# VH-VL binders against q9umr5, part 357

Target 1, 268 residues: q9umr5
Amino acid sequence: SYKPVIVVHGLFDSSYSFRHLLEYINETHPGTVVTVLDLFDGRESLRPLWEQVQGFREAVVPIMAKAPQGVHLICYSQGGLVCRALLSVMDDHNVDSFISLSSPQMGQYGDTDYLKWLFPTSMRSNLYRICYSPWGQEFSICNYWHDPHHDDLYLNASSFLALINGERDHPNATVWRKNFLRVGHLVLIGGPDDGVITPWQSSFFGFYDANETVLEMEEQLVYLRDSFGLKTLLARGAIVRCPMAGISHTAWHSNRTLYETCIEPWLS
Key: E = the ipSAE of ESMFold2; O = the ipSAE of OpenDDE; V2 = 0.75 times the mean of E and O plus 0.25 times the DockQ between their complexes.

## First folded at step 16 (VH-VL)

Design gm2 (framework fv_mavrilimumab; at its last fold request DockQ between E and O 0.93; V2 from the best seeds 0.90)
Fold by OpenDDE, fold request of step 17:
Structure gm2 (fold): chain C 268 residues (1-268), chain A 123 residues (1-123), chain B 111 residues (1-111)
Amino acid sequence: as target 1 above (268 residues)
Amino acid sequence: QVQLVQSGAEVKKPGASVKVSCKVSGYTLTELSIHWVRQAPGKGLEWMGGFDPEDGEPVYAQRFQGRVTMTEDTSTDTAYMELSSLRSEDTAVYYCATVSYDWETGRYSFDYWGQGTMVTVSS
Amino acid sequence: QSVLTQPPSVSGAPGQRVTISCTGSSSNIGAGFQVNWYQQLPGTAPKLLIYGNSNRPSGVPDRFSGSKSGTSASLAITGLQAEDEADYYCQSYDVSLSGWVFGGGTKLTVL
């Protein structure tokens, strides 16, 4: 039998948004128990990511308990960060494949419709004033805002991304790394035509330097220091990178070719 | 807010086609996602298809694929449902409805309904 | 017959509490899709009653409440009134059918 699949959504998503993904799985892997976690939908997806992590943890624990052979996680957009954090705080998870579907794993620094909606008078260059404030960190979007021009503020004020990355010292860094390394495979999916994740390489743990030059995963300090286990995972062949062009952000979960190429191989 | 006004009752012979219209007001058709649901006499509701609220593409229930065509005229804010190869079992009240997304809760629902159009198929 | 199963009928006296169940499966409610409820008065079009498992549209009394657990959903009506006599339908999305699905409907009679 196929391992259960748990789907974690992104910002302002509905379970309905993943109908095609579930249909693909049902067609290609009949009998698979797939669950889209119906938590923090709509406006509630703006709540702090640590709060979301706790909520989703409560939902996945019973599913994992019923699946001793393991489960697969498909986590879309913001959900990818939630899942990474989830796997970091859980010392007993049994995740075989963690599929990060177009997630800003290394953070976000771009003007998007979501940002314009939430902060209509602010550009990305000025958002640090809001996002790195105490009240700004009460919004999920700010929890993974990564301003390359204000690194000190990021390191000191980011209450989520900087911590799960191990970029700021904290007492749980070693344990979180150990927990995250329990994952069987980390499947990173994204592409240049996404239009939302900025830079798109963030889905592969690439990101801007101080000159807004995109550096790849292997050039990042978190990798070089193996702060949360990326270097270790890569060394043991546990990281899969699946870039694909021609896919917009809202289509990653609804593209058959993408599913067959990047997702399906890891569900068997 | 949204009003849906459907065309009048139809009587058709088996094998014929019927085209039901649904005129929207309060909002423009481009702002709405129209779906069609039918109800046979004394029976329950059956989803036929509609325009997907996320990508705008028409989606039909498998049962009606090949026989149903849903179209829209944005210039007149009117949606249409055409059902061909009619049979007696197609006798029903046909409803158009809007499927809307609530951003606060992240939910889709059929929030506004037309008054219904009775289609009778009889030899 | 219907993908979502409802009792064909329920009844109650004025002022009583009644519940209508909606039983689905792992391909719809159990997959995480939300459940909506519709009220259809005799000779009228359906009306949205509950959306997203437990939310009430404007104008719907708080006597109506919805819940979801596992593969099933439930509509509860407290303080039953004569005007509540109607057919009630649950609705969700089914991945096996690639479409929206309704329950078979429940006829509520107020005694």
Scores: ipSAE 0.933, ipTM 0.959, lowest interface PAE 0.4, mean pLDDT 96
Fold by ESMFold2, look of step 16:
Structure gm2 (fold): chain C 268 residues (1-268), chain A 123 residues (1-123), chain B 111 residues (1-111)
Amino acid sequence: as target 1 above (268 residues)
Amino acid sequence: QVQLVQSGAEVKKPGASVKVSCKVSGYTLTELSIHWVRQAPGKGLEWMGGFDPEDGEPVYAQRFQGRVTMTEDTSTDTAYMELSSLRSEDTAVYYCATVSYDWETGRYSFDYWGQGTMVTVSS
Amino acid sequence: QSVLTQPPSVSGAPGQRVTISCTGSSSNIGAGFQVNWYQQLPGTAPKLLIYGNSNRPSGVPDRFSGSKSGTSASLAITGLQAEDEADYYCQSYDVSLSGWVFGGGTKLTVL
């Protein structure tokens, strides 16, 4: 029988938004237990990411316990960061495939409608003033804000992304890396027409240098130092990169071709 | 302040078709997602289909596939549900309702309902 | 024989608490889809009572409350009043049917 699938949504999402993805899984893998975690919906998705990680951890424990052969994670947008943190903090997780669906894994440095709504007088060049404050870090969006022009502030102020990336010294960094490396496969999905994730290569652990030139995953310090296991996973053949053009940010979980190409093969 | 006003009661013979209208006021039809729900006498609510609130395309309940067509005329802000090949089992009150998203809670609901249209199918 | 199972009837005396259950499956409530509740007074259209498991629309008294756990949901009515005598329906989304589904309905009788 197929491993259970756990779905973790993104910013301002609803379980309903994943109905097509669940229907695709039901069609191709009948009998598979699929659960979209019904937590931190709507405005609650702005809560600090560590708070969300704690809540999602409580929800996944019983699902994983009932499936000793393993589970799969499909984690969309902001949800992909929640899932990566889960894999780091859980020493007993049994995740086979971690499918990161257009997630800002190296951070976000782009204006969005939600940022304009939340911080209407700000733009990406000055948002560091808000996000790199203790008050700003109480918002999930700021937990993965990554301003390439204020790297010193990012490294000191980030309560989430700099920690799970191993960019700042942390007493748990070695244990988190060990836990994360227990995953069977890391499946990275994203594309140039996403329109929200900036740079879109963040979904593949790429990001801007100080000149806003995108460096690929293998050019990032976190990869070169293997700070949380990316180099080890790549050498093991456990990283799958599945870029796809022509898909907007809200359409990743409702595109059948994307599902068949990038997701379906990993739902053993 | 959304209001949905439906067309009047219909009496039909088996094999005929019926087309129920739902006039929207207070909003435009391009801003709303209209779904259709029916209720046979003494029975419960049954979802028939509607325009998906996320992609705007019609979706029909499996048991009505091939017999139902749902359309919208944005120039008159009127939604329509047409059910063909009528049977006596199709005797019911037919409701239109709006499906809306609440961004604060992240939830969908059928929040505004028409008054209902009685369709009677008898020989 | 609805996808979501509700008791056909429930009764209570004025002032008491009653609950109405809604039992789904792994293809609807258990998959993480929300539960809504509707009240239907005799001869009227359904009225939204609870949405997204536990949220009350404006104008719905706080003596109505909803909850969800596992594959099931529950509507609770406290301080039962004669005017609460109505039919109550739960609703969710079902991926096997690719559509919205309602429970079979529960007739609430106030003794």
Scores: ipSAE 0.858, ipTM 0.924, lowest interface PAE 0.7, mean pLDDT 93
ESMFold2 (binder alone), look of step 16: mean pLDDT 90; pTM 0.933
OpenDDE, look of step 16: ipSAE 0.923; ipTM 0.954
ESMFold2, fold request of step 17: ipSAE 0.849, 0.843, 0.838; ipTM 0.921, 0.914, 0.918
ESMFold2 (binder alone), fold request of step 17: mean pLDDT 91, 91, 91; pTM 0.938, 0.935, 0.937
OpenDDE, fold request of step 17: ipSAE 0.929, 0.932; ipTM 0.958, 0.959

Design gm3 (framework fv_mavrilimumab; at its last look DockQ between E and O 0.89; V2 from the best seeds 0.88)
Fold by ESMFold2, look of step 16:
Structure gm3 (fold): chain C 268 residues (1-268), chain A 123 residues (1-123), chain B 111 residues (1-111)
Amino acid sequence: as target 1 above (268 residues)
Amino acid sequence: QVQLVQSGAEVKKPGASVKVSCKVSGYTLTELSIHWVRQAPGKGLEWMGGFDPEDGEPVYAQRFQGRVTMTEDTSTDTAYMELSSLRSEDTAVYYCATVSYDWETGRYSFDYWGQGTMVTVSS
Amino acid sequence: QSVLTQPPSVSGAPGQRVTISCTGSSSNIGAGFAVNWYQQLPGTAPKLLIYGNSNRPSGVPDRFSGSKSGTSASLAITGLQAEDEADYYCQSYDISLSGWVFGGGTKLTVL
C-alpha cells in the first residue's frame, strides 16, 4: 500500500483548489490516504508563520503516528515554508518525500495583489520598512519577504525565514538541521512562467544578489555553509529539481504532465 | 441583490429533451459560476454539474455524463441546462445556483438559488 | 460509492438544542474538503445556512452553528423555534465522483 500524503496549502487558498491533484493521486495510487489540511484558510493564512507551523504540527502528528512507514508532504507556495519549518522543529517526523510546489524557499521580492491590498501605498523597494519591523513580522507574507538591497536588515529582523535558513545563530540550529536531514527526498518544483514567485528561482533555493542577478542554490551562503543541510542533501542525491515552463502560479496543482513528471515518481 | 429567474414548468414525454434557462440579474455571468441541482418529489438534492468557479470549464456529475449539456450566453446573462433521453425518474424540480468564493474564509458555497423549474416526464 | 449520510429525521421541543450529523468518507470530508449546510422550507429553494464548516452568511442567526471533525460534520441548532421545521442538507466535494455531493437530507420536526 502507498504512504499517506499530506497537502499544505498556500496564501488565501482553499482545499477545493487541490481537487485535481487529489484526483491524479487517486487514479495513479489507488488506496492512498490523502489529506489537505483544512487550517488557516482565507484570511487566516496571513497569521504569523510560526503560529501556522504550530497549528499544522498539531494536525500532522496523529497522521504520522498512524503511518510508521512514513508519509509524504506536498506543500504549495507559502505552504512549502510551513513544511520546511515543520521538518526542522519536529524531532519525530517521518517524512519521506517533501515535495515543494512553487514555494518561495529563499524568500519573495515581488509585488503581489495581497501586498498591495495590505500596504496600498508601498512598492517592493519600500516594503522592507514595514516588513522588517516587529509589526510587519506579524504577517505571514512579511515572514519570507527578502529584500536583496537590504539584506543586513533582513538578517537582523526576520523572525522566520532567516531562522529556518540558519542565517542567524540560535540555540536550536543544530537540532533543526538534524531534524530536516531526516527527510528522504527534497523535490523542488517551479518554473519561469509562474508569475508570482519572484524570482521564480526561489522555488529552487536561488535568489537575487544586490544587483538583482539570480544566484543559484549552490552559490548561496546557506548552501555553502550547509547551515540547514542543503549541501549534505545534494551530496546524498536527495535533492530533485523539476523545473517546468508554461505553468502559472495557480495551475501547479492542476497540471497532469507536471504531476506525472515531477510528483508521481516520489509517491511510493 | 443577485437574482436567478428560471423558465417555467415543463411536461415532457419519455425520450424527449428539456432545456431549462436561468437568467441572472444584479451581476453578470462573467462574475458568477452557475451550477444545477435537481430534486425529485419527496427526495433530496442531487448535484448535476456546472461551470467550475476556478477554471470556467463545464463539469458534469458522472450520472449525467452524455445526457446533459450546460451552456452560458454572456450576452443575455442566461445559463442553460439541457437534459436528453428523459425518463420518468427525471421528474424533478431543477434549480440553478451560483457557486462563489469568499476571500475572507477561503471557501466555496452555493449561495444564490433560482426558484426552481418543475419538469414532469410522463406518457 | 461515497455518499454523505444524514439521519432521515430529528425532532426537538421549542427552546431545545438539536444536532444533525453528516457522515462522509476519506474521499470527501476526510480528504479535507469543507462542509456546507442548506435549509429548505417546503415548496422553496434551498438556502445557504453554513459554509466552510462553520461560517454563517449574513442574516443567519447565531443559534445555527457547524463543525467538522475527521470524516464527519455536525449542524447544531440551539433555542429551537417552530420556524426551524425544515429539511437540512450537508454538502461537500468528493474526489471519487469528481464532483459536489449532498447528504440525503434530514427532516427536522419541532414538537
Scores: ipSAE 0.831, ipTM 0.914, lowest interface PAE 0.9, mean pLDDT 92
Fold by OpenDDE, look of step 16:
Structure gm3 (fold): chain C 268 residues (1-268), chain A 123 residues (1-123), chain B 111 residues (1-111)
Amino acid sequence: as target 1 above (268 residues)
Amino acid sequence: QVQLVQSGAEVKKPGASVKVSCKVSGYTLTELSIHWVRQAPGKGLEWMGGFDPEDGEPVYAQRFQGRVTMTEDTSTDTAYMELSSLRSEDTAVYYCATVSYDWETGRYSFDYWGQGTMVTVSS
Amino acid sequence: QSVLTQPPSVSGAPGQRVTISCTGSSSNIGAGFAVNWYQQLPGTAPKLLIYGNSNRPSGVPDRFSGSKSGTSASLAITGLQAEDEADYYCQSYDISLSGWVFGGGTKLTVL
């Protein structure tokens, strides 16, 4: 039998948004128990990510308990960060494949469609002032805002991304790294035509330097220091990178070719 | 608010086709996702198909694929459902409805309904 | 026969509480898709009663409530009134059918 598949959504998503993905899985892997976790939907997806992590943890624990052979996680957009954090805080997870589907794993920065929708233009230009404030960190999107021009503020004020990345020292860093390394495979999916994840390489743990030059995963400090296990995972052949062009952000979960190429191989 | 007004009752013979219209008001058709649901006399609701609220593409229930066509005329804000090769089992009240997304809850629902169109298929 | 199973009928006296169940499977409710409920008065079109498992549209009294757990959903009506006599349908999405699905409907009789 196939291992259960757990789907974690992104901002303002509906379970309906994942209908095609579930249909693909049902068609190609009949009998697979697939569940889109129905938590923090709609506006509630703006709640702090640590709160979301706790909620989703409560939801996945029973599923994992019923699947001693392991489970697969498909985590879309913001959900990818939630899942990474989830795997970091759970010392007993049994995730075989963690599929990060167009997730801003190294954070978000820049004027994107999401920002245009959520923030006025005047706010976007000064978003670091908002996001790196105590009240700003009460919004999920600010929890992974990564301003390359204000690294000091990011490192000191980011209550989520900086912590799960191990960029700021904290007492759980070693344990979180150990927990995250329990994952069988980390499948990173994204592409240049996403239009929302900025830079799109963030889905592959690439990100801007101080000059807004995009550096790859292997050039990132979190990798070089192996702060949460990326270097170790890569060394053991546990990281899969699956870039694909021609896919917009809202289509990653609804593209058959993408599914067959980047997702399906890891659901066995 | 959205209002849906459907065309009048139809009587057809087996093998014929029927085309039911649904005129929208309050909002433009381009802002809405129209779906069709039928109900045989004394029976339950059956989804036939509609325009996907996320990508705007027509989607039909498997049972009706090849026999149903759903179209829209944006110039008149009218949606159409055509069902061909009619049989007696197609006798039903046909409803058009809007499927809308609520951003607060992240949910879709059939929130507005037409008054229904009775289609009778008899020899 | 319906993908979502409802009791064919329920009844209650005025002022009582009644519950209508909607039993799905891992291909719909259990897959994480939300459940909506519709009320259909005799000779009328269906009306949205509950959306997203437990939300009430404007104009729907708070004596109507919905819940979802596992592969099932439930509609509860408290303070039953004569005007509540109608057919009630649950609705969700099913991945095996690649489409929206309705329950078989429940006839509510107010005694």
Scores: ipSAE 0.925, ipTM 0.956, lowest interface PAE 0.4, mean pLDDT 96
ESMFold2 (binder alone), look of step 16: mean pLDDT 91; pTM 0.938

Design gm4 (framework fv_mavrilimumab; at its last look DockQ between E and O 0.88; V2 from the best seeds 0.88)
Fold by OpenDDE, look of step 16:
Structure gm4 (fold): chain C 268 residues (1-268), chain A 123 residues (1-123), chain B 111 residues (1-111)
Amino acid sequence: as target 1 above (268 residues)
Amino acid sequence: QVQLVQSGAEVKKPGASVKVSCKVSGYTLTELSIHWVRQAPGKGLEWMGGFDPEDGEPVYAQRFQGRVTMTEDTSTDTAYMELSSLRSEDTAVYYCATVSYDWETGRYSFDYWGQGTMVTVSS
Amino acid sequence: QSVLTQPPSVSGAPGQRVTISCTGSSSNIGAGFQVNWYQQLPGTAPKLLIYGNSNRPSGVPDRFSGSKSGTSASLAITGLQAEDEADYYCQSYDIHLSGWVFGGGTKLTVL
């Protein structure tokens, strides 16, 4: 039998948004128990990511307990960060494949459609001042805002991304790394035509330097220092990178070709 | 608010086709996702298909594939449902409805309904 | 026969509490899809009553409530009134049918 698949949604998503993904899985892997976790939907997806991690943890624990052979995680957009954090805090997870579906794994920076909708133009220009405040860190989007021009503020004020990345020292860094390394495979999916994840390479742990030049995963300090296990995972062949062009952000979970190429191989 | 007004009752013979209209007001058709649901006399609701609220493409229930066509005329803010090869089992009240998304809750629902169109298929 | 199973009928006296169950499966409610409820008064079109498991549209009194757990959902009506006599339908999305699905409907009689 196939291992259960758990789907974690992104910002303002509905379970309905994942209907095609579930249909694809049902068609190609009949009998698979697939569950979209119906938590922190709509406006609630703006709540602090650590709160979301706790909620989703409570939801996945029973599922994992019923699946001693392991489970697969498909985590979309913001959900990818939630899942990475989830796997970092859980010392007993049994995740075989962690599929990060167009997630800002190294953070978000720039003027995106989501930002245009949530923040006025005047606020966006000074978003670092908002996001790196205690008030700003109460919003999920700010929890993974990564301003390359204000690295000091990011490192000191980011209450989520900087911590799960091990970029700021904290007492749980070693344990979180150990927990995250329990994953069988890390499947990174994203592409240049996403239009929301900025830079799109963030889905592959690439990101801007101080000059807004995009550096790849192997050039990142978190990789070089193996702060949360990326270098170790890569060394043991546990990281899969699946870039695809021509897919907009809202289509990653509803593209058959993408599913067959990047997702399906890891659902066995 | 949204109002849906459907065309009048139809009487058809087996093998014929019927085309029911649904005129929208309050909002433009381009702002709405119209779906169709029918109900046979004394029976329950059955989803037939509609325009997907996320990608705008028409989707049909498997049972009606190849026999139903749903179209829209944005110039008149009217949606249409055509059902061909009619049989007695197609006798029902046909409803158009809007499918809307609530961003606060992240939910889709059939929030507004037409008054229904009775279609009778008899020899 | 319906993908979502409802009791064919329920009844209650004015002022009482009644509950209507909606039993699905791992391909719809259990897959994480939300449940909506509709009220259909005699001779009228259905009306949205509950959406997204437990949310009430504007104009729906708080004596109507919805819940979801596992593969099932439930509609509760407290303080039953004569005007509540109607048919009630649950609705969700099903991945096997690739479409929206309704329950068989429940006729509520107010005694």
Scores: ipSAE 0.924, ipTM 0.954, lowest interface PAE 0.4, mean pLDDT 96
Fold by ESMFold2, look of step 16:
Structure gm4 (fold): chain C 268 residues (1-268), chain A 123 residues (1-123), chain B 111 residues (1-111)
Amino acid sequence: as target 1 above (268 residues)
Amino acid sequence: QVQLVQSGAEVKKPGASVKVSCKVSGYTLTELSIHWVRQAPGKGLEWMGGFDPEDGEPVYAQRFQGRVTMTEDTSTDTAYMELSSLRSEDTAVYYCATVSYDWETGRYSFDYWGQGTMVTVSS
Amino acid sequence: QSVLTQPPSVSGAPGQRVTISCTGSSSNIGAGFQVNWYQQLPGTAPKLLIYGNSNRPSGVPDRFSGSKSGTSASLAITGLQAEDEADYYCQSYDIHLSGWVFGGGTKLTVL
């Protein structure tokens, strides 16, 4: 029988947005129990990511308890950061496949309609002044804002991303790494035509250097230091990279070819 | 204020087709997604299909697939539902309704409804 | 292939509290899809009463409330009034039917 699948949505999402993904799973893997977590919808998706992690943790515990053989996570956009934090803080998770669907895993440094709505006169070069303040860190978007030109502020001010990446020393780093490494597979999905995740290679743990040149995952300090287990996972053969062109940010969960190529093989 | 005004009652013979219209005012069809729901006399509500608010493509309930066509004319802000091969059990009130997304809550709802169009299929 | 099950009728006296259940399955409410509620007064079109499990549109009194748990949802009406006598329908999305689904409806009688 197939393992249960838990879906974690992104910024300003609804469970309805995942209807096609759920239908694909039902058609190809009938009998699979799939749950889109119906929490932090709409405006609530702007709450601090640690608050969201706490709420999503409470929701996944009973699902995981009923499935001792394991579960799969499909986590979209901002939801992929929530899921990575879950894997770090839960010493009792039983996740086999963590499927990261166009998630800004190394952070975001790009203007979006949502950022323009929140901060209409600020360009991405100035958002560090807002996001790297205590007030700014109360918004989920700022929890993963990553300005490559203000690395010192990022490292000191980030209440979320710098911690789950192990970019700042903290007492839980060893335990979080150990917990994260219990995942069976890390499936990274994204592509150049996404239009929102900036750089799009953030979905593959790539990111800008100070010149805005993209350094790939294997050139990142967090990989080289293996700060949260990324190098160990890659050496184990547990990281799957599945890039696909031609898909916009809101279409990742409604593309049949993407599902069949990048998602279905990992839903054992 | 959004308002939906539907075409008048119809009497049809078995095997015929019916085309019900739904004129939108207060907004345009570009801004709204129209779905169709019917209700047989003394019975409950039954979703028939509509234009998906995210994809913009028509979707039809499985039991009507092959018999129903839903179209929109954006120049007149009028939606249409055509049901073919009519049977006596297709006798019902046919409603159009808007499906809208509330950004604040992240939720969809059928928030504005037309007055209904009675379609009677009799031999 | 799954429908939402509602009791065919419920009744209450003025001022009382009544609840109307809506039982779904793992292919609809249990998959995480929202529940909406509609009120239909005799001879009228349905009216949105509750959307997204628990949200009230503007103009709906706060004595109407909704909730969702597991595969089921509930509409609660407090301070029951004669004008509440109507049919009530729950609604969700179902992945087996690939579409929106309504419950069978509940006739509320105010005694």
Scores: ipSAE 0.836, ipTM 0.916, lowest interface PAE 0.8, mean pLDDT 92
ESMFold2 (binder alone), look of step 16: mean pLDDT 90; pTM 0.930

